VH-VL binders against Matrin-3 (MATR3). Designs and how they scored, part 20

Target 1, 76 residues: Matrin-3 (MATR3), of Homo sapiens (Human) (p43243r398to473)
Amino acid sequence: RVVHIMDFQRGKNLRYQLLQLVEPFGVISNHLILNKINEAFIEMATTEDAQAAVDYYTTTPALVFGKPVRVHLSQK
Key: E = the ipSAE of ESMFold2; O = the ipSAE of OpenDDE; V2 = 0.75 times the mean of E and O plus 0.25 times the DockQ between their complexes.

## First folded at step 13 (VH-VL; framework fv_traxivitug)

Design y1 (from w5 with heavy chain R65E; at its last look DockQ between E and O 0.75; V2 from the best seeds 0.00; counts 0 for: pae E 3.0 > 2)
Fold by OpenDDE, look of step 13:
Structure y1 (fold): chain C 76 residues (1-76), chain A 120 residues (1-120), chain B 107 residues (1-107)
Amino acid sequence: as target 1 above (76 residues)
Amino acid sequence: QVQLVESGGTLVQPGGSLRLSCAASGFTFSSYWMTWVRQAPGKGLEWVADIKQDGSEKYYVDSVEGRFTISRDNAKNSLFLQMNSLRPEDTAVYFCARDSPGWYDYFDYWGQGTLVTVSS
Amino acid sequence: QSVLTQPPSVSVAPGKTARITCGGDNIGSESVHWYQQKPGQAPILVVYKDSERPSGIPERFSGSNSGNTATLTISRVEAGDEADYYCQVWDTDTDYVFGGGTKVTVL
């Protein structure tokens, strides 16, 4: 139930920007941001919510500060 | 074995420009994020800027954004900080620091620093 | 006022234990790093990732991080431990953040 976000760059309120990508799909239970490798892991309350987010961004570009990022489902 | 040596610090007038250099040795320079940290006289440490291994990402503290430019030459194992429109509040010892390996954000090695004094 | 709050100074007698705190909201969920700086010298990493020590740093230096407080502990303090100590984290909103520093005086 972890959403894996890749290829983002730093900016103001980065955490907020990243969490906003998945927030509409359910409750966020935890997150980890790895700045140096431009990756973030967001744990959703349910696997279904995480999958829904990933499915959505399969056909809709996910943007962080206007730049596209990759969104995948991860085991963390 | 890891060594960082800053140079270029001097006295300049407000509005002036200065370019700092950092010579790195003892490690694979191109494998690390590099950082500038400054310390005003009698004050604490302040992060200024950092740059990704390949130079594709550069980030700055707000107070220097638009005035300072961080860059690197991996072939020469060198880190630079171009400082334009200098202000008195930019007066500080500027340290070159190696960002840690891995994905934790700390500085495992520091240079001795170079003093930049901005004064009329 | 600062994101990371340190006491301005700590005094300790030789052979005793010094504790330097670093306070911040939910700092226990972040990785805290510590640097030692002596006058006119470059900072030296003494503790990283809350509690790990770089090679060459004595075991007298230890770190912990829980709740809203990280702590650098210097046991069996020596005169040579007199220095400024800074905690540091990386924050998504402010990037790299240092505490205000703590001057440790060995009596």
Scores: ipSAE 0.765, ipTM 0.937, lowest interface PAE 0.8, mean pLDDT 95
Fold by ESMFold2, look of step 13:
Structure y1 (fold): chain C 76 residues (1-76), chain A 120 residues (1-120), chain B 107 residues (1-107)
Amino acid sequence: as target 1 above (76 residues)
Amino acid sequence: QVQLVESGGTLVQPGGSLRLSCAASGFTFSSYWMTWVRQAPGKGLEWVADIKQDGSEKYYVDSVEGRFTISRDNAKNSLFLQMNSLRPEDTAVYFCARDSPGWYDYFDYWGQGTLVTVSS
Amino acid sequence: QSVLTQPPSVSVAPGKTARITCGGDNIGSESVHWYQQKPGQAPILVVYKDSERPSGIPERFSGSNSGNTATLTISRVEAGDEADYYCQVWDTDTDYVFGGGTKVTVL
């Protein structure tokens, strides 16, 4: 299942910053970063891993370059 | 038909300043990120800068950051590059390019370029 | 992806196939785009997203990308294909990166 991250900006180490948000929750199988709309999609090996990441960030701020980003489960 | 026409390239001394312009037509200019790419004589292509549709995000290659400023005027369908503290290594043909529509990161239309020469 | 490596030149006989490589660590995970540039002219996009062709580009132009190598392939090469060819990616760390360019000579 896919984790959707929004509201970041382009910058050095952006890919690392995005992937590190979800790496603790499981294996990442694929990712897509859309710099023109500031959105990323990170596919994890299991739906449980993706849900765990999203659940964690409902109570703990997700930060990219020190700024809050939105994290939710993609329906796509 | 999409057209991009650069102007303002000339001979300038090191340390000088120059402002390049790009006149856009044949598309909704305000809907696209716009880009400058340069090419030194006999050399390859180098990305220089790009700018978001509304001008709120601007990005530069490290070698020009702090010296060059990209800007746009959507009412005039115009893209600009202000170049300060020019160096001989800035000598190049400067191309105006339209960033791809949607999510992708390529340049689908290019102008014919304007030559900037930085030399004594 | 801070560097994209292209051979400086490729020679091909008319009617044969030219293959232009673009090397980068794990470039197969990136979208690779290709431009043709003739002397004194602006570049034109000939392949994008590894293997797609813009409208007006002949099917003779094709692309592939896997592992550490992306390849632009020009089948049934014509004299008019003589040009410089550049690969390009976007990377979160380095922004837009072009390869050094490959001069294709048709002889």
Scores: ipSAE 0.317, ipTM 0.838, lowest interface PAE 3.0, mean pLDDT 91
ESMFold2 (binder alone), look of step 13: mean pLDDT 93; pTM 0.945

Design y2 (from w5 with light chain S31R; at its last look DockQ between E and O 0.84; V2 from the best seeds 0.00; counts 0 for: pae E 2.7 > 2)
Fold by ESMFold2, look of step 13:
Structure y2 (fold): chain C 76 residues (1-76), chain A 120 residues (1-120), chain B 107 residues (1-107)
Amino acid sequence: as target 1 above (76 residues)
Amino acid sequence: QVQLVESGGTLVQPGGSLRLSCAASGFTFSSYWMTWVRQAPGKGLEWVADIKQDGSEKYYVDSVRGRFTISRDNAKNSLFLQMNSLRPEDTAVYFCARDSPGWYDYFDYWGQGTLVTVSS
Amino acid sequence: QSVLTQPPSVSVAPGKTARITCGGDNIGSERVHWYQQKPGQAPILVVYKDSERPSGIPERFSGSNSGNTATLTISRVEAGDEADYYCQVWDTDTDYVFGGGTKVTVL
């Protein structure tokens, strides 16, 4: 039930930009942002919510600071 | 053993420029993000800038953005800080630091520092 | 999280325990790192990731982090522990943030 976001860059409001990508799909229970590899892990309350977010971004670009990022279900 | 040695600190007039160097040894320099941290006399630590292993990402504290440029030369095991438009509030000891290996966000080795004084 | 609050000083008798706090809103969700700095010297990492100790740092140094407070604990304090101590986190808005520092005096 973890959404994995990659390929963003550090910047002001990054946390908000990342969380806002998945917030419409359900409750966020936790998150971790790794600044050395530009990856984030966002834990949703349910697996269904995480899957809905990932499915949405297969056809709609996920943007952080106006640039595309990758969104997947986590394997970690 | 890991060693970081800063140089280039001196007395400079306001509006002047200065280039700091940090010589690294005892580790694979190109495998680490590198950082500058400063400390005004009698004050605390302030992060200034960091740079990715290959130099492709550079980040700065707001107060120096546009005036300071961090750079590295991996062939020479050297980190640099070009400081332009210097102000009295830039007066500090400037430390070179190695960013942690892996994914976490701490500084595991520090140099001795070099003093920059900006005064008339 | 743009401010980490530390007490400016802590006095402790030799052989007793010093506790240095680092306050921040929901700092328990962050990883807190601690540095020791003696006069005229560079900082040295003494605790990282809240509670881990680098090789060569005595087991007397320990750390904890929960809620709004991280704490560096120095047990059986020795005169050689007199130093300034800084906490540090990474913040997405301001990048690396240090606390204001705590001077530990061994009396």
Scores: ipSAE 0.350, ipTM 0.847, lowest interface PAE 2.7, mean pLDDT 91
Fold by OpenDDE, look of step 13:
Structure y2 (fold): chain C 76 residues (1-76), chain A 120 residues (1-120), chain B 107 residues (1-107)
Amino acid sequence: as target 1 above (76 residues)
Amino acid sequence: QVQLVESGGTLVQPGGSLRLSCAASGFTFSSYWMTWVRQAPGKGLEWVADIKQDGSEKYYVDSVRGRFTISRDNAKNSLFLQMNSLRPEDTAVYFCARDSPGWYDYFDYWGQGTLVTVSS
Amino acid sequence: QSVLTQPPSVSVAPGKTARITCGGDNIGSERVHWYQQKPGQAPILVVYKDSERPSGIPERFSGSNSGNTATLTISRVEAGDEADYYCQVWDTDTDYVFGGGTKVTVL
């Protein structure tokens, strides 16, 4: 139930920007931002919510500071 | 064996420019984020800027944005900080630091620093 | 106000234990790193990721982090431990953030 976000760049309120990508899909339980590799892991309350977020961004671009990022379901 | 050696620090007038250099050795320079951290006399440490391995990303503390430019030459194992429009509050020892090799953001090696003094 | 708050000074007798705190709102959810700096010298990483110790750093140095406080603990303090100590975290809004530093004096 972890959403994996990749290829973002740093900026003001990065955490907010990243969390906002998945917040509409459910409750966020935890998150980890690894800026040096431009990756973030966001744990959702349910697997279904995480999957819903990933599914949504398969057809709709996910943007962070106007730049496209990749969104996948993490096997972590 | 990891070594970072800063140079270029000197006395400059307000509004002046200065270019700092950091010579790295003892590790694969191109594999690491590199960082400048400064310390005003008698004060604490302040992050200034960092640069990604390939130079594609550069980030700055707000107070220096638009005035300072961080760059690197991986072929020469060198890190640079171009400082323009210098202000008295930029007076500090500037340290070259290697970012941690892993995912977390800390500095595992530091140079001895070079002193930049901005004064009329 | 600093994002990370350290006491300006800590005094400790030789052989005793020094504890340096680093306060921050929900700092326990962050990874905290610690640096030692002696006068005229470069900072040295002494603890990273809350509690891990770099090679070459004595076991006397340890770290913990929970709630709103990270702590660097120096056991069996020696005269050579007298230095300034800085905590540091990564913040998504301000990037790298250092505490104000703590001067540890060995009596």
Scores: ipSAE 0.698, ipTM 0.928, lowest interface PAE 0.9, mean pLDDT 95
ESMFold2 (binder alone), look of step 13: mean pLDDT 92; pTM 0.945

Design y3 (from w5 with light chain S29D; at its last look DockQ between E and O 0.76; V2 from the best seeds 0.00; counts 0 for: pae E 4.5 > 2)
Fold by OpenDDE, look of step 13:
Structure y3 (fold): chain C 76 residues (1-76), chain A 120 residues (1-120), chain B 107 residues (1-107)
Amino acid sequence: as target 1 above (76 residues)
Amino acid sequence: QVQLVESGGTLVQPGGSLRLSCAASGFTFSSYWMTWVRQAPGKGLEWVADIKQDGSEKYYVDSVRGRFTISRDNAKNSLFLQMNSLRPEDTAVYFCARDSPGWYDYFDYWGQGTLVTVSS
Amino acid sequence: QSVLTQPPSVSVAPGKTARITCGGDNIGDESVHWYQQKPGQAPILVVYKDSERPSGIPERFSGSNSGNTATLTISRVEAGDEADYYCQVWDTDTDYVFGGGTKVTVL
């Protein structure tokens, strides 16, 4: 139930920007931001919510600071 | 064996420019984020700027954005900080620091620093 | 968070234990790193990722982090431990953040 976000860059309110990508899909229980590799992991309350977020961004671009990022379901 | 040696610090007038250099050795320079941290006389440490391995990403503390430019030459194992429009509050020892090798954001090695004094 | 609070000074007798705190909102959820700096010298990493020690750093140096407080503990303090100590975290809004530093005096 972890959403994996990749290819973002740093900026003001980065955490907010990243969490906002998945917030509409359910409750966020935890998150980890690894800026040095431009990756973030956001744990949702349910697998269904995480999957819904990933599914949404398969057809709709996910943007962080106006730049496209990749969104996948984490295998971790 | 890891060594970082800063140079270029000197006295400059307000509004002046200065270019700092950091010579790295003892490690694969191109594999690491590199960082400048400064310390005003008698004050604490302040992050200034960092740069990604390939130079594709550069980030700055707000107070220096638009005035300072961080860059690197991986072929020469060198890190640079171009400082323009210098202000008295930029007076500090500037340290070159190696970012941690992993995912975490800490500085595992530091140079001895070079003093930049901005004064009329 | 964007602010890390350290006590300005800590005094300790030789052989005793010094504890340096670093306060921040929910700092326990972040990785805290600690640096030692002696006058005229470069900072030295002494604890990273809350509780890990770099090679060459004595086991007398340890770290913990929970809630709103990270702590650097220096056991069996020696005269050579007298220095300034800084905590540091990564902040998504302000990037790298340092505490104000703590001057440790060995009596």
Scores: ipSAE 0.736, ipTM 0.933, lowest interface PAE 0.8, mean pLDDT 95
Fold by ESMFold2, look of step 13:
Structure y3 (fold): chain C 76 residues (1-76), chain A 120 residues (1-120), chain B 107 residues (1-107)
Amino acid sequence: as target 1 above (76 residues)
Amino acid sequence: QVQLVESGGTLVQPGGSLRLSCAASGFTFSSYWMTWVRQAPGKGLEWVADIKQDGSEKYYVDSVRGRFTISRDNAKNSLFLQMNSLRPEDTAVYFCARDSPGWYDYFDYWGQGTLVTVSS
Amino acid sequence: QSVLTQPPSVSVAPGKTARITCGGDNIGDESVHWYQQKPGQAPILVVYKDSERPSGIPERFSGSNSGNTATLTISRVEAGDEADYYCQVWDTDTDYVFGGGTKVTVL
């Protein structure tokens, strides 16, 4: 039930930019942003919510500050 | 043995410029983000700037943005801070620090610092 | 930038426990790192990622972090522990933030 986002850069309002990608798909329980490797982990309330977000970005570009990022499920 | 040695700190007048250097040894310099942290006399620590391993990303505290430029030369194992339009509030000891590897953000090795004094 | 609040000073007798707090809104959601700085010297890392110790730091140094408070604990304090101590986080909106520092005196 964790969404993994990669390939972003630091910038003002980064947290909001990342959370905004998944907020439409459900309730966010927790998040962790790792600025040195440009990865974030966003825990959703349910696995269904996380899968819905990942499925959407399979066909629609996910953008942070206008640049594409990768979105997939974390295995843990 | 990891070693960081800063140089270039001196007395300058307001509006002046300085370039600080940090010589790194004892580790693969190009594998680490590098950081400048400053400490005004009798005050606490303040992060100033950091730079990605290949120099492609640079970030600054708001109070120095547009005046200071961080850079690195990986062939020379050197980190730099170009400081322009210096103000009295820039007076501080400037430390060179190595960012720890991995995905957490702490500073595991520090130089002894170089003193910059900005006054008339 | 986010503010991390530390008490300006803590006094502790040798052999007793010093607790240094670092306050911030929801700081328990962040990784907190702690540095020791003696006069005229560079800081050294004593605790990172809330509760981990670098090699060479004695087990007397420990850390915790939950809610709005992170704490550095120094058990069985020795005279050599007298120093300034700083907490530090990375804030996603304002980058690196240090607390204001706590002077620990051993007497």
Scores: ipSAE 0.165, ipTM 0.802, lowest interface PAE 4.5, mean pLDDT 90
ESMFold2 (binder alone), look of step 13: mean pLDDT 92; pTM 0.944

Design y4 (from w5 with heavy chain K52R; at its last look DockQ between E and O 0.83; V2 from the best seeds 0.00; counts 0 for: pae E 2.9 > 2)
Fold by OpenDDE, look of step 13:
Structure y4 (fold): chain C 76 residues (1-76), chain A 120 residues (1-120), chain B 107 residues (1-107)
Amino acid sequence: as target 1 above (76 residues)
Amino acid sequence: QVQLVESGGTLVQPGGSLRLSCAASGFTFSSYWMTWVRQAPGKGLEWVADIRQDGSEKYYVDSVRGRFTISRDNAKNSLFLQMNSLRPEDTAVYFCARDSPGWYDYFDYWGQGTLVTVSS
Amino acid sequence: QSVLTQPPSVSVAPGKTARITCGGDNIGSESVHWYQQKPGQAPILVVYKDSERPSGIPERFSGSNSGNTATLTISRVEAGDEADYYCQVWDTDTDYVFGGGTKVTVL
């Protein structure tokens, strides 16, 4: 139930920007931002919510600071 | 064996420019984020700027954005900080620091620093 | 969290234990790192990722982090431990953030 976000860059309110990508799909229980490798892991309350977020961004671009990022379901 | 040696610090007038250099050795320079941290006389440490391994990402503390430019030459194992429009509050010892390997954001090695003094 | 708060100074007798705190909102959920700096010298990493020690750093140096406070503990303090100590974290808004530093004096 972890959403994996990749290819973002740093900026003001980065955490907010990242969490906002998945917030509409359910409750966020935890998150980890690894800026050095431009990756973030956001744990959702349910697997269904995480999957819904990932599914949404398969057809709709996910943007952080106006730049496209990749969104996948984490295997972790 | 990791060594970082800063140079270029000197006295400059307000509004002046200065270019700092950091010579790295003892490690694969191109594999690491590199960082400048400064310390005003008698004050604490302040992050200034960092740069990604390939130079594709550069980030700055707000107070220096638009005035300072961080860059690197991996072929020469060198890190640079171009400082323009210098202000008295930029007066500090500037340290070159190696960002940690892996995912965590700390500095595992530091140079001895070079003093930049901005004064009229 | 854009501010890390450290006590300005800590005094300790030789052989005793010094504890340096680093306070911040929910700092316990972040990785805290610690640096030692002696006058005229470069900072030295002494604890990273809350509680890990770099090679060459004595086991007398330890770290913990929970709640709103990270702590650097220096046991069996020696005269050579007299220095400034800084905590540091990563912040998504301000990038790298340092505490104000703590001057440790060995009596």
Scores: ipSAE 0.770, ipTM 0.937, lowest interface PAE 0.8, mean pLDDT 95
Fold by ESMFold2, look of step 13:
Structure y4 (fold): chain C 76 residues (1-76), chain A 120 residues (1-120), chain B 107 residues (1-107)
Amino acid sequence: as target 1 above (76 residues)
Amino acid sequence: QVQLVESGGTLVQPGGSLRLSCAASGFTFSSYWMTWVRQAPGKGLEWVADIRQDGSEKYYVDSVRGRFTISRDNAKNSLFLQMNSLRPEDTAVYFCARDSPGWYDYFDYWGQGTLVTVSS
Amino acid sequence: QSVLTQPPSVSVAPGKTARITCGGDNIGSESVHWYQQKPGQAPILVVYKDSERPSGIPERFSGSNSGNTATLTISRVEAGDEADYYCQVWDTDTDYVFGGGTKVTVL
């Protein structure tokens, strides 16, 4: 399952900053960073892992370079 | 009929300043990220800076951060590069380039370039 | 991707195939773009997203990308293909990165 992260800006170590938001919740199998629209998609090994990450950031702000970003399950 | 025309390149001494311009035509300028790429004589291409469609985000190669400022005037279809504290290694042809549409990361149209020479 | 490695030159006979490599650690996971630059001219895009061709670029130009190597292939090389060729990616740490360029000479 896929975690969708939005509203970040480019910067040094951006990939690390994005991945570390979800690494505590499970194994990451793939990721895609779209630098022109400030969106990233991180595929977790299981749906439960992705949901756990999104649920956590419902109550705790997700930060990239100290600035808030949005974290959702991927829509489609 | 996409056209990009650079101007402002000249000889300048180390520590000097220049402002480069790029006049755009044949497309909706305000809908595209724009980029400066440079090429030292006899050398390869080096990305220098790019700027978001609305000018709200600007990014630079490390070697020019704090010395160069990219800007745009969407009403005049113009892109700019203010270059301060110039060094001999900034000597290059500077190209204006249009970033690809959407979320891709390539440059689909280029100007002919303007030569900047930084020499004592 | 902090460095993209290209051979400095490639020589090819007319009518034969030129292969221009672009080496980078795990470059197969990146989108690779290729530019042609003739002497005294601006670069032009010849391949993007590894293997796509812009309108007006002949089918003789093709690309591939896997593992640690992306390749631009020019089949049935013509004298007009003599130019410098650059690969390019986007990198999160350094933004846009170009290879060092490959001069293709048609003998």
Scores: ipSAE 0.323, ipTM 0.841, lowest interface PAE 2.9, mean pLDDT 91
ESMFold2 (binder alone), look of step 13: mean pLDDT 92; pTM 0.941

Design y5 (from w5 with heavy chain S100N; at its last look DockQ between E and O 0.77; V2 from the best seeds 0.00; counts 0 for: pae E 2.8 > 2)
Fold by ESMFold2, look of step 13:
Structure y5 (fold): chain C 76 residues (1-76), chain A 120 residues (1-120), chain B 107 residues (1-107)
Amino acid sequence: as target 1 above (76 residues)
Amino acid sequence: QVQLVESGGTLVQPGGSLRLSCAASGFTFSSYWMTWVRQAPGKGLEWVADIKQDGSEKYYVDSVRGRFTISRDNAKNSLFLQMNSLRPEDTAVYFCARDNPGWYDYFDYWGQGTLVTVSS
Amino acid sequence: QSVLTQPPSVSVAPGKTARITCGGDNIGSESVHWYQQKPGQAPILVVYKDSERPSGIPERFSGSNSGNTATLTISRVEAGDEADYYCQVWDTDTDYVFGGGTKVTVL
């Protein structure tokens, strides 16, 4: 139930930008931002919510600071 | 094992420039982000800048952005800080520190520092 | 996290427990790291990721982090633990942030 986001860069309000990508799809229970490898993991309350976010960004570009990022489902 | 040795700290006039160096040994330098942290006399620690393994990403505290440039030479295991338009408030001991390449943002090894004094 | 608040000093008798706090709004959602610095020396990492110890750091050093407070705990304090202690996080707005430091005095 973890959304994995990659290819962003550091910047002001980065956390807000990342969380907003998945917020419409459900409750966020935790997040981890790995700024050294430009990856983030956002835990949703349910796997269905995480999958909905990933599915949406298959057809709609996910943008952070106006630049495309990759979004997929992670299993930790 | 891991060793970081800073050099280049000296007395400079306000508005002047100075280049600090950090020589690294005992680890694969190109595998790590590297960082400068400073400490004004009698004060606490302040992060200054960090740089990605390949030098392609550089980040600065707001008070030095546009005046300082961090750089690295992975062939020579060296980290640099070019400091321009120096101000009295830049007076500090400057430490170079190793940051890990991945999951968390902490500094596991530090040099002993080099003192920069900005005074007329 | 633009500010991390530490008490400026803590006094503790040898053999007792020192607790050094690091306050920040919702700091429990951050990963907190702790450094020891003795006069004229570089900082040394003593706790990272809230509660992990690097090799060579005695088990007397431990950490916790929840809510608005992270805590470094030094049990069975020795004279050699007398130092300044700094907490540190990474923040997306300001990047790395250190607390103001806590001087631990062993009486």
Scores: ipSAE 0.351, ipTM 0.845, lowest interface PAE 2.8, mean pLDDT 91
Fold by OpenDDE, look of step 13:
Structure y5 (fold): chain C 76 residues (1-76), chain A 120 residues (1-120), chain B 107 residues (1-107)
Amino acid sequence: as target 1 above (76 residues)
Amino acid sequence: QVQLVESGGTLVQPGGSLRLSCAASGFTFSSYWMTWVRQAPGKGLEWVADIKQDGSEKYYVDSVRGRFTISRDNAKNSLFLQMNSLRPEDTAVYFCARDNPGWYDYFDYWGQGTLVTVSS
Amino acid sequence: QSVLTQPPSVSVAPGKTARITCGGDNIGSESVHWYQQKPGQAPILVVYKDSERPSGIPERFSGSNSGNTATLTISRVEAGDEADYYCQVWDTDTDYVFGGGTKVTVL
């Protein structure tokens, strides 16, 4: 139930920007931002919510600071 | 064996420019984010700027944005900080620091620093 | 979390234990790193990721982090431990954030 976000760049309110990508899909229980490798892991309350977020961004671009990022379901 | 040696610090007038250099050795320079951290006389540490391994990403503390430019030459194992429109509050020892290549944001090695003094 | 608060100074007798705190909102949820700096010298990483020690750093140096406080503990303090100590974290708004530093004096 972890959403994996990749290829973002740093900026003001980065955490907010990243969490906002998945917030509409359910409750966020935890998150980890690894800025040095431009990756973030956001744990949702349910697998269904995480999957819904990932599914949404398969057809709709996910943007952080106006730049496209990749969104996948984490295998971890 | 890891060494970072800063140079270029000197006395400059307000509004002046200065270019700092950091010579790295003892490690694969191109594998690391590199950072400048400064310390005003008698004050604490302040992050200034960092640069990604390939130079594709550069980030700055707000107070220096638009005035300072961080860059690197991986072929020469060198890190640079171009400082323009210098202000008295930029007076500080500037340290070159190596970022951890992993997932965590800490500085495992630091240079001895170079003093930049901005004064009329 | 844009501010890390450290006590300005800590005094300790030789052989005793010094504790330097680093306070911040929910700092326990972040990785805290600690640096030692002696006058005229470069900072040295002494603890990273809350409690891990770089090679070459004595086991007398330890770290913990929970709640709103990270702590650097220096046991069996020696005269050579007299220095400034800085905590540091990553912040998504301000990038790297340092505490104000703590002057540790060995009596």
Scores: ipSAE 0.637, ipTM 0.917, lowest interface PAE 1.0, mean pLDDT 94
ESMFold2 (binder alone), look of step 13: mean pLDDT 92; pTM 0.942

